# Ledger of designs, part 11: miniprotein binders against q9fmw8

Target 1, 279 residues: q9fmw8
Amino acid sequence: AEGLSPVAGGIVALGKFDALHIGHRELAIQAARIGTPYLLSFVGLAEVLGWKPRAPIVAKCDRKRVLSSWASYCGNIAPVEFEIEFASVRHLNPQQFVEKLSRELRVCGVVAGENYRFGYRASGDASELVRLCKDFGISAYIINSVMDKNQVSVNTEEEDSKSKERGQVSSTRVRHALAAGDVRYVTELLGRPHRVISRTRTQDLTSKRGRISLQTSSLLNLPPGNGVYKACSLIVGDKHPISCKVIVDTSNLYIETEEERFHNSDESQEFQLLGIEFG
Short names: E, the ipSAE of ESMFold2; O, the ipSAE of OpenDDE; V2, 0.75 times the mean of E and O plus 0.25 times the DockQ between their complexes.

## First folded at step 8 (miniprotein)

Design Pa3 (at its last look DockQ between E and O 0.31; V2 from the best seeds 0.00; counts 0 for: pae E 3.1 > 1.5, pTM E .766 < .8, end hemmed in, 5.5% free)
Fold by ESMFold2-Fast, scan of step 11:
Structure Pa3 (fold): chain B 279 residues (1-279), chain A 84 residues (1-84)
Amino acid sequence: as target 1 above (279 residues)
Amino acid sequence: SPELRDLAQEYMKLAREIHKLAQETGDQLLRQAADLVQRAIDILRQAYELDGEEEGDWELLDLVFEAMELLRKARDLIDQALKS
């Protein structure tokens, strides 16, 4: 694993990349127009907090599938995530961070949103990113935010304006839509149906009276809020999606379908990953 | 966002206990610890405001690291005071 940087010669999109929503997809599209696209993500929050991280919007094991679905927008090249331990870069000023990207990671360019901030204490902005990239001989492209079609008209005093009033697609809007059970709106923000991944015992996949019960603790990412969801699909391995109804409550998620058994042909597996798509 | 808020609320309860103990004992280390916990809570509240923002990733992570460093110092002071 020693040698050339994993992102050498590539174009890295800089951002939070929580939900992998259409705004994140736009950054990857722009990177792909220039070269090989990568998403640069920071990790290490759980180590610092000494507690398990919050349920992600996209399950860690499912992120590659989402990025692969973006290939058709990215010149048939699926973007790849590259993770940096935040502790290792936390104290770098803006100039030092760009130097790391250009000299250590050997990237050919960067793509960032118009509101991007970086470097110690977030002291660098998008304009400084462009200037520093020029100093180090790499390309920089600043991309306008993708606007949410479902705009909220908010009468806010000038002093109170924040990111939430900018009207852009955001992970926060995705979380709020999920909590409200508005899976159609979630699909608009993500550009895809929301998929929840469950790690469940193979023996528990047998339907009892047309219903399968999963504990919320078996879910690897954030489900939508409590409610009944009629237009869902159950995904098991490489099989065709199975139409189902899903009921979400505080402790359990119930899947109702006509299928009696969801075992893969390989019944030697004690556990299986289930995908549940909403909408 | 909810996780950071819950964490801040948990430490707020601890800050109350530390303040109470500091008042009862007059212990300077407990008072210093209470002040550090309060500073950490203030920083976590600031981090909570940034949790939903795209541009808040670097600042969010830096604030959380700062708050946890303050909480570690407070824990050390509490441990030291309790041995007294």
Scores: ipSAE 0.426, ipTM 0.712, lowest interface PAE 1.9, mean pLDDT 83
Fold by ESMFold2, look of step 9:
Parts: sequence; C-alpha cells; structure tokens
Structure Pa3 (fold): chain B 279 residues (1-279), chain A 84 residues (1-84)
Amino acid sequence: as target 1 above (279 residues)
Amino acid sequence: SPELRDLAQEYMKLAREIHKLAQETGDQLLRQAADLVQRAIDILRQAYELDGEEEGDWELLDLVFEAMELLRKARDLIDQALKS
C-alpha cells in the first residue's frame, strides 16, 4: 500500500530473534493479544565488519516454518519478521526512535523485554520506552523474561550470583546447551525439537551401507556437539519423518536409518535441503 | 562472540604495528592513529562482553559501529602520514 509501512497498524516485538526460543515466542504471543504481531530487529552488522555472523541457531530457510508453528497462539496469523538497517537508526535518541515507530512506521504498539535498551548509545531503557510511547500515542508492554524453571531453582540460589544470567531463557543458553549435546534441554528452551538444515548433494541422499554421510560444512545452522543421538528424525521434502540415529563429529554428520534409500520428487536437482530433528 | 574476540585480536596486532612505526618515525599522525585503534579495541572488548545478552542488541551494534568509525579515522590518519 502506498504511503504505509509494512508494519503499519501492527504491534512490533522488539529484540534479537536469533533462536526463536520460548522467550521470543512469549513476546510474539503478547503482541498478538493486542494486534497484528511483527518481530522487529536490526541488521547491517555483517557489511560493516566484512564477515558473516556466527552460525545461526535457526536456519534462515527454516524460520518461516518455526513462526508458522506459533500461529495458533497468535490469532491464527504467524508473526512476520521485519528488519531495519541499523545505520539508519543508530544516531536517533530514544525519543526520535519512538517518533520513527509512530510517525514513519505507523505502528500502534510495541512489546519489549524488561531489559530492552534502545536509542543512541543505548540511552533508553524499558521505562523510558513506555513513557515515550505514551507521549506518541502508541501502546507499550514490557514483558518479564521467561525463566527456565529447572535452571532458576538450581543455579540462581547457589551459583554465580554476580552473573547477568539469572536463569532466563536466552540464545546464549541455547548455544551452550547445543554445544554440550543436551538436546532435551535445547527442546525445553526452544519449545520445539532442534532442527538442523543441510544443503545436501542429491547423490548423498542415498544410504550407503545404512549410513548417509554429510559434511558439517553443508549445515545451514548450528548442530549439537559431538556425540551420538539416538532419537532423531530425518525430513526429506514433504515426506513423513524417518526415524534415525545421528552421529556428530567435528567434520562429519552421519545418519543411520532402517531405510536404505531416499528419493526426492526431483532426483535431477544437484542439491536438496535435508532436515535433521534432534529429539 | 568468537567473531568479536578474533576481530579484537586482529586489531590488537594492527595497533602494535602502528605504534612501532610511530615510535620509529616520530610521526604524530601515526601516534594518533595508534591511539584510535587502541580505543576501538577497548570498545570491541565491551561489545564482546555484551554479545550474550538477548536484549542488548542495540548497545552491541552501537559499540561495534563506534569502533568501526574510529578504525576508519585511524586509516585516514595512516594514509595521511604515509603520503608525507
């Protein structure tokens, strides 16, 4: 539509949505209680630094599937991601940023976590966000961090009392759990089994002596740490998931399954996307 | 982030080389450039400290952009000094 931003009239959840974990899901759910939910984040760092960011927790091509799975919580509309080039907002003070949300982007509300920072030199905090939004006629809702019940009861009382980590669900906690190979804990943090996507040569989709061998360099997102994972699922296109055992090492990922051959609907393609679900 | 730590390490090496050259030549522009690179390194270390925070994304990005601005200024000073 002419003259309106893609998020006009919507409720934007503010944050870094790398993991799409249950904390991120809560922000989207709260936005959806108020109106049409969007996830708003900032981009442009890779161009400034001249490198790719670290391996994502969720493969870019898999983000739509994850967000679609939240639709039943969100008024049967999956949240939509919206990205702003950071260079275009970096110098805005907190008031100028809220003005941009209200007048340029035409959002009608925002949702943010209790520790959210914004504006030039991160000078705005959650209380200032609420105050400024009121001044500009948009709603603001501050959401408490989602806590990992098991982690909070064990670690908050007796370990690392000076840490910024107070038991909240976070992308850092997901990355540490993945590195440790603790896929059950990863499932709890994400609210779903972790899915790794591989861009796999079609010739490699055929089991060779009961084993499919993939290079870790073909993975589009972060695998769990080295180990053996017995309760996995292999997803090839739109087929029913295939039970498998997955062995992860530093350079390779091996998939062992009762089925010895897989075929996609189009075996003439050089590459196919393969999903591997842990847990 | 390991990427931010590696970046800081790379610029630490650069700062040492610029500082050495400034000492050998007595060039004030090279000394100013070395100081700017050192400031950028300090800022990147602050950014590394924040990288694990979900809600600190603006602060992280702002620190990295500030460090890159300082590095661009240092490059300009080095270019000026080398034309002399």
Scores: ipSAE 0.259, ipTM 0.642, lowest interface PAE 3.1, mean pLDDT 81
Fold by OpenDDE base, look of step 9:
Structure Pa3 (fold): chain B 279 residues (1-279), chain A 84 residues (1-84)
Amino acid sequence: as target 1 above (279 residues)
Amino acid sequence: SPELRDLAQEYMKLAREIHKLAQETGDQLLRQAADLVQRAIDILRQAYELDGEEEGDWELLDLVFEAMELLRKARDLIDQALKS
């Protein structure tokens, strides 16, 4: 018995869900209005291109938490992410891709953004998606792009008008805001505080005088740019957030907590996940 | 991707070198090669901007392939110019 696809009977949101920003959340919301929401993520693009994987905006281990937080927007159902190797689909024309969705993955419908491009050479658009889904007997719903309310008109006057950027919320905007250290703007784009996750050895979590030092190499996702962040929260395991100040430099993060003694309760683990929320 | 940026920077250096050589020699094939390299750089910049976008994976791949094809053509023109 060919096992039913994990997304069988569901509604898949189509997109690149790197940042899990408010635009991505809107895709999930629309999917949840039609049926059981899933996010269909393509993985392994860097490998296809022969590039090094870049640090994600959201730590892989933290994605489930973010999606769970969307349950309240999605009829009390947390969207589930389903990953597909991009190498397995990159050669598919638009029709073959929709056929895969319908016949192999057995989805009942799809949700995509108005600018969504798919299939080999990005030859399919949102209109073609709707047409093909109809031909295969699955629902398609196209949503408008979620616009960034803080549109600093980067009127770069120059004729590089081919930027498809119409002021929508994007993962690129999140990266730029992070690089600029504008954590407030990042929070608006994400609809939540940005959380950086560190995999730290328990032995290195010894706060001397309420100061923790983390190597940037221990980070599982992108930190904000170099600077001083005064309104942060430290999250260790399932403990309550601790107010902290964070100093980011090129090589290290320095966390200054108000609590003098960070009691690492779980000394039994060699490695711990430490979260830093930038508010 | 930092890699696209670095690649674009490498090709900008190459484009400048080819353009300089084209000016020094007056070779039209080298000029055409420089133009193709510049177009490839512009496409790689677009690809860099799309990297991480909702629309990005299929379009990013297409743009990268287009840039690579332009670079291949530029190389062919350089090889022709060096044989003449």
Scores: ipSAE 0.485, ipTM 0.751, lowest interface PAE 0.8, mean pLDDT 86
ESMFold2 (binder alone), alone request of step 8: mean pLDDT 77; pTM 0.716
ESMFold2 (binder alone), look of step 9: mean pLDDT 75; pTM 0.702

Design Pa4
Fold by ESMFold2-Fast, scan of step 11:
Structure Pa4 (fold): chain B 279 residues (1-279), chain A 81 residues (1-81)
Amino acid sequence: as target 1 above (279 residues)
Amino acid sequence: SPELRDLAQEYMKLAREIHKLAQETGDQLLRQAADLVQRAIDILRQAYELDGGDWELLDLVFEAMELLRKARDLIDQALKS
């Protein structure tokens, strides 16, 4: 274990990878064109800041499913996520960080976005990353930002440069769309329907008057804002999705479906993971 | 993020209170403190909108916290004088 890192010989995409949106997918696609793709993610920033962890956009247990769905874009290779505790690297300057990638982790190359910043005090930029990677004998590829297709092309309609509105896909934009209840826009930004995962008691998955009630505390990731969502699907294991209507309020999420039994009773497990896709 | 938004709202409340007190007293230290709190708010808003990596977020948040700490020191100096 001492002789070989988990990402040795691979191409690592560098980024925040919160939402796993189409911009993150593009980093993985570019990595896959060069070699074996990995996403290098930092964890533990909330602990460094002394903050309570916030609800993620993608549930930790659901991230591998999302990355597996990217295989068809990545030469039939699903990217693998490699996590580093941010506390262990946050004091490294740009040169020390690239040295860690090259010598300790033994990666063959990196892919990063044009706006990427790294190292102590965020002192390294994309140009510095390219230069340092060359110094350490690894490849570096900088990709342009993925633009939101809902925006009008500035190259077609040359508007005054006073329009500072960026149509760049970002995790912040995904969070805003979720809060607004705009699940169609969320789907465009993610390249997939948003899936909320609930860890709930099997006994609580019985319909009462055509409705199943889940507490928001049972949700493992961020739901959309309060409202009624008519075109949703329930995902239970590898079974066929069940059409449903979802109502989100302050404390609860209600699922309305004609199916009364959709839990896996073969195992009689106390808890079950339930996926809810907002279409 | 919720934490950045909540932190910014807390700082905005403090900025309003200190700005009012500075105008009522004409105290230069309170005026300087209000300015530092406003700069901290601007940085937190930048951090929220930038969607930068962990290195960028940490740097911006710590810069905002440092400005707030300096502001609190100035407030204490003005009020305990």
Scores: ipSAE 0.485, ipTM 0.752, lowest interface PAE 1.8, mean pLDDT 84
ESMFold2 (binder alone), alone request of step 8: mean pLDDT 74; pTM 0.680

Design Pa5
Fold by ESMFold2-Fast, scan of step 11:
Structure Pa5 (fold): chain B 279 residues (1-279), chain A 81 residues (1-81)
Amino acid sequence: as target 1 above (279 residues)
Amino acid sequence: SPELRDLAQEYMKLAREIHKLAQETGDQLLRQAADLVQRAIDILRQAYELDGSDWELLDLVFEAMELLRKARDLIDQALKS
């Protein structure tokens, strides 16, 4: 109903939106060319499967910052993420899902990748999405996959089982690049430096001989693999980024910087969010 | 709650044990069970590598679980004699 849906009149991009990589950004750009852009994200898949959630590529608290950075590509309009519980839609067939988008959520159109599958038993494909949107009076735009510019690294092997994902940007490629410690490649796939968020006690943000130690358990999202990262930045609130080196170990993350303290002592012993960019 | 890749590795070990037992006994039900477990492993491995929608991941996991259920039934039948 009118005014009851947060995405009413908008254009929703359909996708997994795990990494918020340049492929996801392209969906938002295309949506912004048509109307007000939204990302329609499903939550709770792990709960449906009865599994513990994995560490996200982008920290939940950091997603809005990433989407705000896309505004310059989207006509100065930052895309807004709209979340739906997957449990509430998982049994809907393709027709029922598109009906929900059109009649309950009252969207004006959808944008999806050429390989998008949806509805119960993944029975709907991109062509079915277009036809169903037409039936329900909303627009549908299918976008070609964004290709990974580093073709030599991924497209020279003749591995039969991976032909469809070879060469395209994906969250799987981001996870593999992170695990390998290839932060330059991660930056290419994301269109931005990878930022890890730590929730740390304010009192522990004092360097000892130019080094800060953080437990990996304090990290809110997936760090890169174990190794030494020489060209990093430490981000504290809205302050100017601080150049640093980062060492990732199995239990700890070490930040080496010339700064001794990043905040004034507030004596509250409250936690602070610390951003670490790997570039 | 391990990742799909870890689950697939655990089930690969199970498939090898069932295949070994099938070879030693000549039991046709155990051989059929081992084949179903291997197919489930292949699907879980595919699910791990697939950058698909939540709908696609759920469908693949559902298929793997049905194969594992059928394999369990065959193992139970084989153990009755």
Scores: ipSAE 0.575, ipTM 0.766, lowest interface PAE 1.1, mean pLDDT 84
ESMFold2 (binder alone), alone request of step 8: mean pLDDT 76; pTM 0.706

Design Pa7
Fold by ESMFold2-Fast, scan of step 11:
Structure Pa7 (fold): chain B 279 residues (1-279), chain A 83 residues (1-83)
Amino acid sequence: as target 1 above (279 residues)
Amino acid sequence: SPELRDLAQEYMKLAREIHKLAQETGDQLLRQAADLVQRAIDILRQAYETGDPEGDWELLDLVFEAMELLRKARDLIDQALKS
């Protein structure tokens, strides 16, 4: 449970923050130039609706590591993620939402993308956000969208009324690239290699004939599509990454490495977290 | 998102079966429930076409609206089955 105002005096970046891609990173960078950076995200969709949980792009337990890696871009300050239940704010109009940020959460300012929408039925836009923030005495900064470097911009695309939205880095684009097995493109969109986390039984971490088998059900986040990935790294605890090949099929991940046994100092634990980076 | 598309397809099948049962029985509650399920499917399709619903006010509101319609449809089906 967090206090009523854990972001008091801070600068909050507003966005979806699913993939923690380079577009999200840019919002955090801009917030850090103004004050203490926070990411304000909404939660509760899958849980409240009772439908099958959607596999996250970044494992919940791994999000802090990703945000810590952004510290070098953010004046040596790692951004902190602050979550709000969407059900608690969905009926607030734009004025009420900004009032909550200013008076209840006591933030000093906001950073948002140029396409940001908010308030009941998305009735507020970026210009409305700036106006309302001024009315409530907090700063507002609107940032241009980060463009995907692989997006081809030609006159015919512009003549076809292609929106900036289609060329922007997005979580949807990350999910499509992962499904296609294009881990190089995923790395470009994320600004880091994609890391899959598995919660695995300690007894299963011993290589059998140079191969480790993991059930897909042991994965805490979204793996890339079925295929063979030759340039991967296996991360066990705080040890140096181990070079490996990964084969993804419908029910299993197979990790092939020359190391026959993993040196684990705490073999007494029933389960351990294993990281797999796709390079 | 693919997940919203799959959910919409699943509920489309449900709506089709409820419509068929309503047509065969003449039950007004089942007919009303089928209409609500169809409206929920239309909203979910809109949310799917827009992209990732997480963290976006418009997308999240659409998904919550669809789920409210589905809960109301379930209540009507339960009432029809009691009669």
Scores: ipSAE 0.163, ipTM 0.530, lowest interface PAE 4.2, mean pLDDT 79
ESMFold2 (binder alone), alone request of step 8: mean pLDDT 73; pTM 0.664

Design Pb1
Amino acid sequence: TPELEKLADEYRRLAEEFAKLAEQTGDELLKKAAELIRKAVEIFTKAYEIDGEGDWELLDLVFEAMELIEKARKLMEEAMKK
ESMFold2 (binder alone), alone request of step 8: mean pLDDT 74; pTM 0.670

Design Pb2
Amino acid sequence: TPELEKLADEYRRLAEEFAKLAEQTGDELLKKAAELIRKAVEIFTKAYEIDGEEGDWELLDLVFEAMELIEKARKLMEEAMKK
ESMFold2 (binder alone), alone request of step 8: mean pLDDT 74; pTM 0.673

Design Pb3
Amino acid sequence: TPELEKLADEYRRLAEEFAKLAEQTGDELLKKAAELIRKAVEIFTKAYEIDGGDWELLDLVFEAMELIEKARKLMEEAMKK
ESMFold2 (binder alone), alone request of step 8: mean pLDDT 74; pTM 0.668

Design Pc1
Amino acid sequence: SPELRKLAEEIIKLAEELKKLAKETGDELLDLAIEYAKLAAEIAKLAAETGDQLLAQAADKVARAIDILAQAYELDGEGDWELLDLVFEAMELLRKARDLIDQALKS
ESMFold2 (binder alone), alone request of step 8: mean pLDDT 70; pTM 0.660

Design Pc2
Amino acid sequence: SPELRKLAEEIIKLAEELKKLAKETGDELLDLAIEYAELAAELAKLAAETGDELLAQAAEKIAEAIDLLARAYEIDGEGDWELLDLVFEAMQLLDEAKRLIEQAVKT
ESMFold2 (binder alone), alone request of step 8: mean pLDDT 68; pTM 0.613

Design Pc3
Amino acid sequence: SPELRKLAEEIIKLAEELKKLAKETGDPELLDLAIEYAELAAELAKLAAETGDELLAQAAEKIAEAIDLLARAYEIDGEGDWELLDLVFEAMQLLDEAKRLIEQAVKT
ESMFold2 (binder alone), alone request of step 8: mean pLDDT 62; pTM 0.500

Design Pd1 (at its last look DockQ between E and O 0.60; V2 from the best seeds 0.00; counts 0 for: pae E 3.4 > 1.5, end hemmed in, 3% free)
Fold by ESMFold2, look of step 9:
Structure Pd1 (fold): chain B 279 residues (1-279), chain A 82 residues (1-82)
Amino acid sequence: as target 1 above (279 residues)
Amino acid sequence: SPELRDLAQEYMELAEELRKLAKETGDELLKQAAEKISEAIDLLTRAYEIDGEGDWELLDLVFEAMQLLDEAKRLIEQAVKT
């Protein structure tokens, strides 16, 4: 048991898995073709920088549902996450990082995107990863970036010096699309409707005819920008989704539906988790 | 990151103010401070544009920008003492 990690013998996808977008899904798919798929997530960058942590794109309590939805792409095996505190790896040079993968984590192989950078001063690139993994007896597989299909006119790497748009699916692009309220585009980037989770007072679920009022402070992850979203779904426990309209403003999120009451799995609790899908 | 964008905007305003003051007074230390702040803004802008698997790259750019801002602070402090 000593010296064995949860990912020992597995194929780890390396990256920042904030959004669990279709690019992240592709890494998991490729890992699953090779062996037991894991996502090796790095967490705690904000703490290293002394920043307030950002609202996550995917609520922590919702991540397993998203990963389970990938099982059909991954040979009916949902990838499992393993988190590493960024503080514990930020200082490692590329060789030391690969040594950690080999000797401490005991991984069998790695999957990384073609633009992957790692190690102190970001000094390692994808080719260095492959070389070092060979030296340490780890298989390494570099995966081409997943391109955003809605950016067909965007140049790749042969653009003018002022503007370089890559057209790649990214967590940054997801955050920008959410801020703009472009939930259809967010759905395309994520490969699923964006789901916001709210820790909601039970009294608020039954307090008004056809309208639920939530404070943005009750949200566990990033909502779309201020606006009106007409094609939404309300999820309460394991019940079938309820069609609704959602109005987002700076302080509040309002859910409007023709239903005047909602069935909850546990009516005795003061708070419940409520899912809101946009698009 | 909204934090990187806000930070870059804050320092852009400061750099412009320092350039104007440096030109009006002829103070070389204020000119050098403005140059350091402008370089830091460029690094923060690049960090804001990072996507994908860039945690180490983002960290490096932000810490280099912070170093430049610290250098600019020292230059400003030196300028007020002269």
Scores: ipSAE 0.234, ipTM 0.569, lowest interface PAE 3.4, mean pLDDT 82
Fold by OpenDDE base, look of step 9:
Structure Pd1 (fold): chain B 279 residues (1-279), chain A 82 residues (1-82)
Amino acid sequence: as target 1 above (279 residues)
Amino acid sequence: SPELRDLAQEYMELAEELRKLAKETGDELLKQAAEKISEAIDLLTRAYEIDGEGDWELLDLVFEAMQLLDEAKRLIEQAVKT
């Protein structure tokens, strides 16, 4: 018996869910309005291209937390992420992709953005998605792009006229804002403070005088650019956030907590996850 | 990725060298090759920027860039054989 796909009978949001920004949340919200929301994520793109994986915006281990936080927007249902190996779909034409969604994955519907492109050579657009979904008897919902309200004119004066950037919220904008150290703007784009996760040895968490140093290499996702961040929170396990300041340099994060003694309660674990929220 | 940027930069230097050589030699094939490389760089640059929005579009841009680079390579090989 070919087991039911995890998304069978559900509504899948289509997109690249790297940042899990407010635009991605809107896809999830729309999916939840129609049925059981899922995020269809493609993985292994870097491997397909032979590129080194980039640091994700959201730490892989933190994605579930972010999605759980969307439950309140999604009818008290946290969207579930379903990962597909991109290598398995990259050659599919638009029709074959929708056929896979309908017949193999057995989704009841799809949600995508107005600018969504799909299929081999991105040959399918949102209109084609709607058409094909209709032909295969599944629902399609196209949502308008969530516009960035704080369009800092990135004076990329090169009016290369084909810039498809219409000012929508994008993971690219989040990356740029992070690189600029504009954590407030990042918070607006994400609809939440950016959280950096570090995997640190418990032995290295010895706060001398409320100072913690983390190596940038210990980070599981993209930090903001080099700078001084005065309004941060340190999260250790399930403990309450501790107010802190963070200095980011190329090699290290220096955390200064208001509390003099960070008691690592769980000395038994060799490794701990630290969260740093910016903003 | 740093790699795409580095790759784009390497190809930009190559395109400039080929353009210079094309001007010096009057070789139209080298000129065309430099144009193809420049176009590929533009696509790779865009692909670098789009890395946040769409996996399919990213792939399209990269594949198109690779095709242009392959065409450029063929043009260079042809220019060397003439």
Scores: ipSAE 0.280, ipTM 0.610, lowest interface PAE 1.2, mean pLDDT 85
Fold by ESMFold2-Fast, scan of step 11:
Structure Pd1 (fold): chain B 279 residues (1-279), chain A 82 residues (1-82)
Amino acid sequence: as target 1 above (279 residues)
Amino acid sequence: SPELRDLAQEYMELAEELRKLAKETGDELLKQAAEKISEAIDLLTRAYEIDGEGDWELLDLVFEAMQLLDEAKRLIEQAVKT
């Protein structure tokens, strides 16, 4: 029994979707105005490149929460992420990729940024995407890049188009802001506070001397750079967020809170996911 | 990505060594290999500036760099043979 594709009849936003920043959110908003929104994400790229992937900006387990928060912008429908193994599509030329979207995945349309490139050797651009979508009977909607309101003034003085390309919201800007410890700027770029997820044994959630210590190896996504962060929140299970101070160093992340003890689980061997929001 | 920048740095060092050997020996194959590695380094450096892996554009730059590196490897192997 052959079922329909998970995105059949939907509108698929095309992009990298690393940070789930406000630029990615805009693609989802535009898709939602047309039909049921989906994000098409590639996975497995590190295997193709022969290198270990960088720590993700958004933990894999936390992506659905972020997308659910976009529902209020998307007609009360949370976008759903659809993952494709990049190895399975890397050899497809632009025509073959659009054919896959229309015939195999049976989407009704696509949304992409004006700078989107696709197909083997990135041989397809946004205009080619529109043409091929028309050839295969699906709609295509090209969206302008979301601009970072804090544009770099030095770079704007001579080449406006070049400076605009450098001024757009991007995962690179998010990574640089995180490394600098500028969590306020990160929040502007993401449209939400940055949340780091740790996988921790429930038995280890007891505060010792007013501090909880986590190794950076327990973190499922990228923390901000070394420093002291005073306006943070700790999320433990279904409990209300706990106000805390976070200290990040090279090997550890320390959580300091007025809450002296967390409730320990009766199942002492279970793992819990801890969320830490920065500002 | 940071990994692509580190890779470009390693190849830059290799290209400099090959260029030195080519000058000392007069070997045209080593000279050509160094030139191709230098071109690959330019592509990997451009790829470093792309913010996310998974972009077809990033893969295009890396693929072109890999082709140049494979050709350089064949030239080095041929130079060693002679």
Scores: ipSAE 0.124, ipTM 0.439, lowest interface PAE 3.7, mean pLDDT 80
ESMFold2 (binder alone), alone request of step 8: mean pLDDT 79; pTM 0.735
ESMFold2 (binder alone), look of step 9: mean pLDDT 78; pTM 0.726

